# Designs tried in a protein design chat: VH-VL binders against o27280. Part 298

Target 1, 266 residues: o27280
Amino acid sequence: MDSMNVPEVLEIKRIVEESESVKTFIFSWDFRREVRPGQFVMVWDFRDEKPMSVSLIDPVRSEIGISIRRVGEFTDRVHGLSEGDLLGIRGPYGRGFELMGRDILLVGGGIGMAPLAALADEATARGMRVDALVAARTADELLFLDRLEAAGVNISTCTDDGSCGFKGFAHERLLTLEENHDMAAVCGPEPMMFQVMRILDERDVPAQLSLERYMKCAVGICGQCCLDDTGFRVCAEGPVFWSQELSRVREFGRYRRDPAGRRVPW

## First folded at step 14 (VH-VL)

Design A53 (framework fv_marstacimab)
Fold by ESMFold2-Fast, scan of step 14:
Formats: C-alpha cells, structure tokens, sequence
Structure A53 (fold): chain C 266 residues (1-266), chain A 118 residues (1-118), chain B 112 residues (1-112)
C-alpha cells in the first residue's frame, strides 16, 4: 500500500488565523483514510517535515485542519504560505483519543488545545457533555474558544497573568471546578499535564494525555520511548497515553533529557 | 424542566435524628454535584454539605462535620441528608441545590423546614 | 462566616441605579474564583441571578449586571423596579476553608 508513508501534495484550501502566532491550515481530505482526534500528520514544506496535530476533522465538508504555532524556521516558512499554495501531508499517525461514558473534561494548555478542539467536536457529536478548561500564559494565547462555544462546550479559562478568567495555573483552577466526568483528555505543557493528572487520579477519573514529544516515535523516527527510571520501560505508540501508564513514570512532568541524556528540570 | 423537591423536615427534640430527601427530575442526576444549603429563620444562606455526582466525594461545613451524612441514590434520582445529634442551632429551612460546573447553584428546591426544639 | 462582606441593606427609588458590593480577600475573589449572585424574593427559594462574575441565566433582564475587580465584586441594578425588592447574596469559593463554598451575609434591597 504505502499511502500513509508517502506525502500527498495538497492545496491549502483555507487559512484561519487563530491568534497572532497560530494558524489553522485546511485541506480537502479523502476520508477513506480515516482520521481520529489525537492523531497527527507529517507536514512537509518541500525542505523539512514536522509532526502536527489534527485540529479539525470535518467529514461533512470533507476537510481536515492542522493548527501550527510560529516557533521556528519551519513554522515561519509555513506561516508565510497563502491559500492555493501546496504542502505535503502524510498520515494520519499515532494513537487517537478513546471516548467513553457520557461526560468528558478537556484540559488544554496553549497549542495543546488543537487536538482537543477536534476531540470536542467528536464528543459533542456523540451527545456527550463536554467541559473544557483552557489555559495559557496570557489571554492572547488562549485558543479555540469560539469553536468550543459553537460546539456547545462549557468553557472555563485561566491565565498565569490573570488577563482572562482565573488568575493562576490549570491545576489550581481544576481544584475548584466540579468533577463529575467519566473521563478526561489533557494536552499542553508537560508540567501542567502532570499536575492535572495527579488531581484526576485522586478523583478516580481516567485520563488520556497527549505527549507531543512522542509523535516522532509513532512514525519510526525515534526508536525508543523510555519513560521510566523505576524499571518500567514501555515503548508505547503515542502520542496519547492513559494516566495509569504515566503515573508511575518519575520522568513525566519532573524532568526531560538533553541530547547527551542528562536530566534537565522543566 | 429541572425540579428538586425536598421532604422529611419536621419538629425534632435536641439530640434527635432526621433524614431529609430531595427528589430530582428533568436532568441526568448522576452528572451533577448536589448540595444542601440551609437558612435559619431571619438569617442568611449557609452551605452545609456537598456530594459529587458519582458519590465518591463528600464535603461538610465545620458546623455539621461528624453529625450529618450526605448521600445519594442515582438509580432513584434522590439526594439524602442524615442529620444526627441535632442542636437548636440546626433549626433552618434546608434547600437541595444543584451545582453547575462553575460552582454556582443553578437550581434550588422549595426547601423543607427543620425545627429543633424542646 | 464573614469571609465575603456585603452591606446589610441598600435602598433606592424606582428608576434609580443601586449597587451591592461583595468584598472578599486573596483566598477567594482575589485568587480569581468566580462570583455568583442569587436573588431571594420574600417567602421563596433563592434563584441564580448572575454566574461567573458577569453572565445572566435565561430570563434575567439585562438591567441586572455583575462585575469583579481585585478582591471585590459588585451587582448593579439599573432602572430599579418594585419587584426587585428582595435579599441578594454573593457566593464564591475560598481555598483556605474546608468545604470551600462561601456565601456573603446578604443584602436586603428596599425599593422606596
């Protein structure tokens, strides 16, 4: 076959400016190649290839959307493109979110709201009650609030600087929100996800967390995903992991490793 | 149409016990945290106790901790408050209230009067 | 508990504007916890009037509005009407208290 591993050159049908630093690129998509929330694609600008989460899945319009934050040379080039320009897309890849029960909590930080926006659409379409805690450093970094509201999602916001909603971190806000959810999905900075996971574990809420740093492992670029200093070594196909898989990993949320393998605190 | 109907109030002697019930209808009961909020005659609102939607977490005001027990039966859409070691200071109208996600009380019952008197 | 302070009473004439304050601290309103407001008409159960600082439930007229600044919140009523005569309560969350939900002492609004 090989259709998943060969980039298809697609025309940018529409561009949505989500913020000063984030754009969603929309492409026509053949849904014989199924896409689920939490999966990602490899985006190729004919020079470099980077993994990007799918943020819009619209089978009615036959479209997918890919949200990209401007953070470096590759993303700067892609942000310079216009409707009608071409990008290579291959995928989808990775383990998507699983939905269960009737009520779901979404906790997103910054660009981590991108895969959660797609999940919100699917959960709402299934008739689930969806509550979303949207966190960012500042108000201008809060993403997808209009899409979530249009989908009927109950929204709470928090910013580190207090410029919108609760002043503080996602986990501080979560402690004061009602928790009646059958499951949760979490995506954002790893320290935020770790704190949120701990609270959800104490509340017996099963959670799925999306770890963007493991997207390359799902496509075979990184040969190992060792998350453990306790002797529990799991090479898991990411980016989505259950909280029980992460709760025993001392590395998660506390430190990462530099290119030399040394422990670096978050 | 969301409805909450309290029952079980009445006159009781100090040191006695009473069980309040709140019958809920018009929504998915198990998906909401519920509270009891009381109001003594001529006084303000005082939050008494809360229970999570699945019943796994319970919370109590210091004034009732160790004496009152909140519980729920999601199969019957009913909230309960077991009140033991009642004191004159517990005399109040007791309201059943539903939590929205933001922590407000979006629906209230009509209340049931509890009078603790010798 | 006196963690949220309201004036015990306010008054106004029909058509006037009145404001009811709710003063908290750094452990509640100052920490960014939302403020909700309830109206209790004589002889009735409380009714949610404002949620999340500024939002109105369906059926609440726009002459009722909420605001929040620092450690305090306010309920404003414009075009005051006789039927607004009621007790008004603010409510928030306090991170330093067990049980966490706190009400203000209540404010009796008299329409002259």
Amino acid sequence: as target 1 above (266 residues)
Amino acid sequence: EVQLLESGGGLVQPGGSLRLSCAASGFTFRSYSMSWVRQAPGKGLEWVSAISGRGGKTYYADSVKGRFTISRDNSKNTLYLQMNSLRAEDTAVYYCARHDWYGSFDYWGQGTMVTVSS
Amino acid sequence: QSVLTQPPSVSGAPGQRVTISCTGSSSNIGAGYYVHWYQQLPGTAPKLLIYENTNRPSGVPDRFSGSKSGTSASLAITGLQAEDEADYYCQSYDSSLSGSKVFGGGTKLTVL
Scores: ipSAE 0.279, ipTM 0.666, lowest interface PAE 3.7, mean pLDDT 87

Design A54 (framework fv_marstacimab)
Fold by ESMFold2-Fast, scan of step 14:
Structure A54 (fold): chain C 266 residues (1-266), chain A 118 residues (1-118), chain B 112 residues (1-112)
Amino acid sequence: as target 1 above (266 residues)
Amino acid sequence: EVQLLESGGGLVQPGGSLRLSCAASGFTFRSYSMSWVRQAPGKGLEWVSAISGRGGKTYYADSVKGRFTISRDNSKNTLYLQMNSLRAEDTAVYYCARHDWYGSFDYWGQGTMVTVSS
Amino acid sequence: QSVLTQPPSVSGAPGQRVTISCTGSSSNIGAGYDVHWYQQLPGTAPKLLIYDNTNRPSGVPDRFSGSKSGTSASLAITGLQAEDEADYYCQSYDSSLSGSKVFGGGTKLTVL
């Protein structure tokens, strides 16, 4: 399908500066091409193409948002763009989050809050109770707090340096917070997600985790998004996985693979 | 609005039993852990027992462990405290309280008096 | 004795500031557990005053503020009013006790 495999050149309608290192790029979107929280798109700057999670899904305004953290050459170039400039967008790709029950816990680290912000919007629209643990290294790197508050989400923050909320890591904060969620959704650095998943497993809370892994090929030929021991391809079978699926993956939380296939510790 | 209403208190002899109830309304009961907190006449607050939203986990203060049993019926929006082998030191107003996500007691009932005396 | 230590009483005149301390240990406040504060007016059930160390429920005046540092927490009340005369309790969780939420011994505030 043209809508899935060929990039559409879209105008940047609005840019929201979320932090010194994160911007949300907003585009008009035709919702005949459905998008769900947890899905990603391929963003093309006419030189390189990178996967980015959808962070805003607004059918009323006919808009989607894509949040991008500045971490390298591609993202530096994209951050240099202005409203009115053009980007190529392909997708959406991947399976999104599945909502069940009445009560959801969101645990996000850094840019991992981007897909969770879109999920929070859907969950609150369904009348679910949403509790969000938002983690970052410093207060300035906490993302989407105003948007979550506006949606009626209960928020807890934690920062590594203690500059906002609990001083410590997401999994340490989670141990001090009450249980009673029907499900959880987790996105952030893989070591954080691994620790959080273990706690949720012990609490018998089914969790969906979104994996942030590099991927160059949309068709899976290069295998860069494959998981050890299962052969799951993030673009085809992820990026969202249930915790029970990830419990079979030896590499989750321990190591990843570089483009040459070598194991790289987190 | 959130409301909690305790009942079942009264006068009992040492060694006797009582069952307290707490009727909850105005919220999704199964989504919240609940506690019993007591206060002896003229004294401070003492946490007694807690139960998870689905009822799978229960917790007890050492002073009541083995004598008291907390339970809930989510279909009736009701919390219970079965009190056995009552002692004079158990004399107190017993409050039903709801846990928020942060672990505070965000809503309290009016309390029900339990007097253990011969 | 309480695991969380509060002064048994504090007093002030209308318009003054008072602070109520809540001193814990490494197994409760020092372990990162939140501190919550309750106000109990004479003859009534306790009411949540401060949760998650610093947050106020709707309807609680901004004259009430909470803070937490190390193994202790504090409740500050500014612009004292006669209606603030009550018992105040801090509450946290203690990991060394079996599944225990713990209360401080309570502080009686007298507005002179």
Scores: ipSAE 0.755, ipTM 0.867, lowest interface PAE 0.9, mean pLDDT 88

Design A55 (framework fv_marstacimab)
Fold by ESMFold2-Fast, scan of step 14:
Structure A55 (fold): chain C 266 residues (1-266), chain A 118 residues (1-118), chain B 112 residues (1-112)
Amino acid sequence: as target 1 above (266 residues)
Amino acid sequence: EVQLLESGGGLVQPGGSLRLSCAASGFTFRSYSMSWVRQAPGKGLEWVSAISGRGGKTYYADSVKGRFTISRDNSKNTLYLQMNSLRAEDTAVYYCARHDWYGSFDYWGQGTMVTVSS
Amino acid sequence: QSVLTQPPSVSGAPGQRVTISCTGSSSNIGAGYDVHWYQQLPGTAPKLLIYQNTNRPSGVPDRFSGSKSGTSASLAITGLQAEDEADYYCQSYDSSLSGSKVFGGGTKLTVL
């Protein structure tokens, strides 16, 4: 418990280059501090701290992995690090995914595939049948295909530009694929997640969706902790939410909030 | 080893009934949608009917709708096709087939012959 | 009528390349539904040859390949062998026919 709120300075054991814009940083981890798929950690470069989803959970090797997309000054600095360099890690935080049934669907968009890759590992280790729809803007941005294949996951890819697999968006591809899932887990851009959620609801498949923008709320950094203007509280419950809860939220998939709490269109 | 074995075919008069069975083994039966696909002598493949893994949804070709009923017993790993009001044009080899996630028929049985003749 | 059109027959010599077309419409292949291919040897059940447009099941030699473009798909067979003489069927799904898997009419391949 105590160690969750104090950053531990860890050595980068290994770096995997997932794409031109994404790297996975692997650390030794003491699994007395349990980590579950869907949880995140706070990554500290001794200057700034940002939440990052855990993308690899390996108790046998005593390792965790954190996948980071290059998108700003913090991530640019972290991408410049090498094996042997140090980062501060604290956590884990947030609620993780719940696995239920025998057959699961994963729908990941871009870096959103990161927490789903960890979930795929756990689900396949439990003997579940896992189908993964992996979506990105271009083929270069499809992530974790080799890991999913090695785990025995059935894979469908889609890219906006048609450079790999189905040409189109995740929800368009989902409509062309067979049903028969006991649950789904979804992570990616909110507009994608909203469209996917609608289809899963019509198919009567309970879905869990991971909302990256609410990770800071779970650690008390965020000034905005409501999913809707009626006062639904997200800070104690995120980042993973059930589709039944999100279907009530008019904000989900339609707009976000800036640091001042103002609505910003997608 | 995935296996599908059809049975229940035979010779029947027009207007008669037959019940086909497909015994499945080597996989988790409840996790897969299943279909019946038929082939008339010397003709091509025609999809007949499908059922979801849990059995909640059924689908039928227009040519058999109202006459055929697909069902499954997941406790026995068995798929069924109840064929009523049979016509000469229903004469065909009937195959049991498993759906993969992409909508293909990844495994097929050997087929059972249904002959509708007076 | 048929919603997926195949040539009724194709032929080639041993060692040559042959292609079998499967022509659909906006309600099936054009809507993004995958195309799958089956080989049926005389007197046997169909066998899955290509799934999800381009993928081969375990045990299918790499001389069989699939492609998809627009409203059409194609099966290519290189290095033709006598054992390839069979009927070949494409299969997809048609959204205008509720719940319907659809097959092409089949193509008889003759190795000359």
Scores: ipSAE 0.773, ipTM 0.872, lowest interface PAE 0.7, mean pLDDT 88

Design A56 (framework fv_marstacimab)
Fold by ESMFold2-Fast, scan of step 14:
Structure A56 (fold): chain C 266 residues (1-266), chain A 118 residues (1-118), chain B 112 residues (1-112)
Amino acid sequence: as target 1 above (266 residues)
Amino acid sequence: EVQLLESGGGLVQPGGSLRLSCAASGFTFRSYSMSWVRQAPGKGLEWVSAISGRGGKTYYADSVKGRFTISRDNSKNTLYLQMNSLRAEDTAVYYCARHDWYGSFDYWGQGTMVTVSS
Amino acid sequence: QSVLTQPPSVSGAPGQRVTISCTGSSSNIGAGYDVHWYQQLPGTAPKLLIYEDTNRPSGVPDRFSGSKSGTSASLAITGLQAEDEADYYCQSYDSSLSGSKVFGGGTKLTVL
């Protein structure tokens, strides 16, 4: 019925340490409640609730995974948990990625590779050709390379400091790689996504971009998570948006809003 | 299995024309950029021309620009090279090659010999 | 001159190590474009040996390795075998030449 809007208390079945700052928490999941790549869940530690993208969808093992980067008090507490501990999970929520055509490009920055890893699994299972550009500040922040390789994904890496793969930014690397994709999916820092979107537009490749931004969330799916000049609600219409939609958002790639609504440059 | 098979080579007089074909099989042809690469007898590899997967973009080496035209028919899985105003220095084995995502030539045909002489 | 420079020949004895250089410039290797390597046995078409600077296609033994630094790349072959006697070519892309793939001049490897 309405079970998707009520937190379910689930046991942490397994924890995978993806990097010094990122862990994937794996839970048993009843797939009568569908979940798609690009969707998110609300994770509740019995004090605070935060949205987290689903990074693993495994109906064969009846498991989902949620990858969490340590960035503040909530995520610090969650990172302190062990296998067997409990978390509240509510969802899934949001619009997931849509797969189109035969050939897809994934461009992920840092933790943005999490929802794209789930998408890569689905795309390869459908027999699609998947090329993934995985970007991070340093080599130790590159995520999911072994998982992508195991799925048969063609991988290119890019680090700001040159410690692995191409030295430079994702959009600089993209310019050195071949075209010929029917669609792209992009997730990472907004300035990176903006630059990548411009290149894909020049190549006439439709792109889906995942925005993790949100405003004050009251209960369940909240209409308070908005892009201010279009009225798009990230948790309702997003977090995944087509590049055509985002090209009409004045603030995308230029500035963000702080909690007081002030413009903050990237 | 990926297979590329060139045809259309032969002997032609200077100033003449020749059309090469490359029949592709074992992969989704429209998904890959394709090139022609040539090799004169006893010499090195020289990239000649490339075409994007959907056919919207074409590229040519300066040595052949204005004389050669690359094209493809994705419904027939076939790559073409129309060679006009042929010169003795165009004498070479012409290879059909597929681009991978990184820009390498991951699969090559066996080549077809073009000899331009009087 | 070719935009990518290779030595015309290199030689070694069975079991030895040889290195083949590929020297470019700021408009190709120095601009971040990948370097790929091909092996051409006598009378055959070239075969991809190394792609994306360091990666081996399935079936290429690990005694073949690639590296890239600055404006240059290198192919290293360890444990030389008679069947390695071939021509080797590096390949990249040059941004100063509109839409241009570029090959090195080739290196003939002789196994003594």
Scores: ipSAE 0.768, ipTM 0.870, lowest interface PAE 0.7, mean pLDDT 88

Design A57 (framework fv_marstacimab)
Fold by ESMFold2-Fast, scan of step 14:
Structure A57 (fold): chain C 266 residues (1-266), chain A 118 residues (1-118), chain B 112 residues (1-112)
Amino acid sequence: as target 1 above (266 residues)
Amino acid sequence: EVQLLESGGGLVQPGGSLRLSCAASGFTFRSYSMSWVRQAPGKGLEWVSAISGRGGKTYYADSVKGRFTISRDNSKNTLYLQMNSLRAEDTAVYYCARHDWYGSFDYWGQGTMVTVSS
Amino acid sequence: QSVLTQPPSVSGAPGQRVTISCTGSSSNIGAGYDVHWYQQLPGTAPKLLIYENSNRPSGVPDRFSGSKSGTSASLAITGLQAEDEADYYCQSYDSSLSGSKVFGGGTKLTVL
């Protein structure tokens, strides 16, 4: 009897360099194990294991893709790998996005575009109208623009420094754009997501937000993700939450917690 | 593909009323905000009114507030402009236009002429 | 003319470059709202020429380009052709006017 908690050793079939700091690793996948946009896998390099969002779901080619940003020792080692090398993959885990209505808005910041790129593919395949606001600090950090364009998605970009598109933050750009959406999906830095959520709430647009730090809760590892601002430990399944659920989490967008439970501002 | 066809224009006396219609086809009508834009003979474009895709929000230029009412029937793919208390300065070709996500008018009808004169 | 100012006319010969300015204020272009451009051929309805400051719809020649800086925007037409003779309008959004779409006064381009 196979277990999703045992890593399957898979060969890296193809590597796509998305930017100087981001690569997508593509593996053959047996789609008898369903995977949905918004879910993640645990990536094992035979030393450490980290959660990574699924960014490509391609049942026609029997492939999944996992996009990884270079931020530390684990990701540096994985970025050093080549096609033909092996990684352990277990999952998928977590709650995926739920699609509703006909017209959807995606708002992604940096690597947060990874799960939203997979969602865009599913939404367009279902005949939905997709508008994507893609945010980054600089033009070089904007991700998946070619994939979104190929899928027929309407794209708006914004960069903090103005090097591409609107100069400013995602929530500032959102206020200048038309608002005809049945739902939204949001993924990126928590301060960005908090500001975007407030605008969508005022517009009565139901939103689902993906919180990277809550990925471990979905696999039963809830150390850092199960503390609230009262010190009471609350275990919640993630990483995708409805905006109404997040309105009850005081730390969302305002602060995070260190291992000792102390508040650390964003 | 995308078509917008205005109707309901004509000659009307000052103080009179007209109801303009815009028949839309070739796209999911409810997904787009719509506007009326007018152009007086030999003059420039002037935005008149807009309505959100689901019809929950309406907007009006100051020159027409209280006199004009924009509405839509998404089941019939039709946009309307009810014009009351018409004035000579309302004489113009009235265009139906679709908003894209960026706030531009990506498709326009051919226009319908409204003449307010005695 | 409304809150966006355009020159009333510009002219050029075939093959030349012309530029049409659109000057706004802090409540519209200066507030970060996009500028869009429309071409109106004689006797016809306007057509979208440039959207989101610099993007071209399918079918618009690359001779047309848009830019935005500060409180102003510009439409450039290179390799001018006779069929470019038309009225050109800029459009944005003004937050101070109850959230209204606003047009420039229009620029008549004469070719020859």
Scores: ipSAE 0.803, ipTM 0.899, lowest interface PAE 0.7, mean pLDDT 88

Design A58 (framework fv_marstacimab)
Fold by ESMFold2-Fast, scan of step 14:
Structure A58 (fold): chain C 266 residues (1-266), chain A 118 residues (1-118), chain B 112 residues (1-112)
Amino acid sequence: as target 1 above (266 residues)
Amino acid sequence: EVQLLESGGGLVQPGGSLRLSCAASGFTFRSYSMSWVRQAPGKGLEWVSAISGRGGKTYYADSVKGRFTISRDNSKNTLYLQMNSLRAEDTAVYYCARHDWYGSFDYWGQGTMVTVSS
Amino acid sequence: QSVLTQPPSVSGAPGQRVTISCTGSSSNIGAGYDVHWYQQLPGTAPKLLIYENTYRPSGVPDRFSGSKSGTSASLAITGLQAEDEADYYCQSYDSSLSGSKVFGGGTKLTVL
């Protein structure tokens, strides 16, 4: 039996309010259990369990952080918790990001900035030049700008409504920015990631994309975690995939499937 | 600190050639696109040419296309501009400039004068 | 012809506000490309004054501000001082010119 499959009950050490809808929950962590940017944990509130990306990895303070957006019943309950309260944590799980080269581009949409913030910390600690395109619907939904700035990251913001930075979508903004990157990491809504991937492919920049889909189990056969044509399971082979792997998946960025297996457009 | 130092300017006859150099220091040269920008005496700034950080893409103003060649040697942290078939209207101070991620020229050299005259 | 149009000159008295316009088109500023501003003192290389439409590099006084709307941009200088007398250039990127950086024609600011 793998010890990662047993939930550890951890005390919420600190809570950071990132926005009206996003909080980061900080826990003490034993780094003998390695955790990498792009990996996720299963968060258990003693009633329900959901996957959440790790957004902070701090070996110096012996802490991890998990950023959670309020979108439904489980996340509403977790958002109601206070410092000192307990949550069950299992993991880490999944394939994390790989850093290569000297210069890295991060493109994050909404809560997708959470795993990218952890990656930014690691990349800057390794002396890499990091450029981050942070996209959201509105200015108050832009996440981690102060943390990225403190890490020495070059930041561009993009909002659908123009309330901060470039008015438009992440892929439109990306076309107006300089190209000099050895790799990119992308996380956000799937339609955004698809458009960004196409631009990076044209620029010959290898990209890693994180599929932030909610899962109902951590292991086993699970149709909800499978991508069309490849048979990838997000919890086993993902959530991080190279653009070359995703470019052959017809489902990516175009449609999803309902419980009956029918195609549903984004 | 970021420094850019141009050299290679001088007086040249119409139809002649010159090669300008720009020595870069204080930053990771391969990570940045670089440009040459010129300014004729008493006139405005004119972008001349640009090269991507790895050197895979080059760009030229229509006024110099086919006559000038931009290149870089990332092992020597040096940017070059090979200028052929020079004309009187190419007379200008030539600046080396670094692109930031947003497409601005965040650092400039002091410039080197190119005079094309008989 | 400049792809970006600036007035050739502007003047103001000390303490006044002046604005310098930069007018582009749908292939540059209107396409979403950033506008950057440079100050050039006599006999010196240009210096970056405003980047990314509105941001100031370290050391640039907050009297200088930038804005962008539609196909145009503006540089505003409040509390005008004698040492602000210089040439000012806007710069963007034009997609119709195959990746070309473009400068405005420049504006000579005279402090009366």
Scores: ipSAE 0.803, ipTM 0.898, lowest interface PAE 0.7, mean pLDDT 88

Design A59 (framework fv_marstacimab)
Fold by ESMFold2-Fast, scan of step 14:
Structure A59 (fold): chain C 266 residues (1-266), chain A 118 residues (1-118), chain B 112 residues (1-112)
Amino acid sequence: as target 1 above (266 residues)
Amino acid sequence: EVQLLESGGGLVQPGGSLRLSCAASGFTFRSYSMSWVRQAPGKGLEWVSAISGRGGKTYYADSVKGRFTISRDNSKNTLYLQMNSLRAEDTAVYYCARHDWYGSFDYWGQGTMVTVSS
Amino acid sequence: QSVLTQPPSVSGAPGQRVTISCTGSSSNIGAGYDVHWYQQLPGTAPKLLIYENTDRPSGVPDRFSGSKSGTSASLAITGLQAEDEADYYCQSYDSSLSGSKVFGGGTKLTVL
């Protein structure tokens, strides 16, 4: 029995307003169905189904949280829901983050902090030292700072406009910070992740990067997951990939493809 | 809780050698870069050398390059500074200091006095 | 270029505000590296007072504040007290020197 493929209708237990554009929807969860940081669920509003990263994993309270940014029709409808309303949840899916070593670096941009917040909780619960570089365009778009601080995470912020913390981009800030990490986890806009990956590769820090565009490949909806340099199609389950895997993908950080296969710049 | 204790200082003649030690406790030693910082009597602070947490990278002030060697033994939670070809201008209190993620020295030892004199 | 510049001394009376400047260059503060501040009481080791330009360690009172702009930083002490009499040092990192931490020359604060 493949219970992960059957949507479960769950009541919205609590809604946390993270920013004007981001809300975290919290559900009771039966942890006989395991969930790991970096995995996603399919959220069904009884009309459309979309993949969403899990941002809270709390087996003590028997809760999961799903953070959703308002970016289109589906997310606008979900943002209009209230505590007590129902959503369909199917999953979890995808390859989650792997924790190794004692010291971990998290680099998140915008909503990319959502899966990293769940990872931070697990890493701190394991006694790891966690350093988090939280990046956004403006101060109002920095996410999960209070939650990270409460977990004992060392935080550095950067904003493109300089409204909070370092003025500049995540990769520029990373160059000014101390090393000493056994691994890194990175999630955010693809151009940001590409620049961060280059620095981590130079520092010989193994990195895991979460790519939202590959979530459908893990569910089997996408018929073309990856195309290698020799012309062979490589099926790789996302959304989390090691930097070694992504360095072999020519498209990463440079361009994307529309449904017709046409190249579209970032 | 965090404690750094320097030892190994003393009087040495010009051209001589000394090895300083810093015993660390109260934290996971391998997770932090460490530095030696010195202060000549009545003078300011001067950064001398740094070593990464795993020991793979070392850094030196131009004034000590080729003469001093920083090292660490993470199994003993100990930082070292091997000082060779000592000069009168190396006379100073030598502090052991821990780096935080932002590059500050968040904890300092009490210092150990090195006097280079004939 | 590689040295951070501080005034050698500043003075103030109890209750006053004093400001200590730290002037760098494009290879250190101007390159985006953080500025940190240390207080050294007579006969003691330095103690971290401000880190990451503006942040205070636990136990440092709100009277101490840091700021950074362009190639320079400042430490402000409000409500000056006799026990604030000490040497103050700024510290950053210089990219033009091979992996070098750099200190300012230090500022002796006298509480009159």
Scores: ipSAE 0.807, ipTM 0.900, lowest interface PAE 0.7, mean pLDDT 88

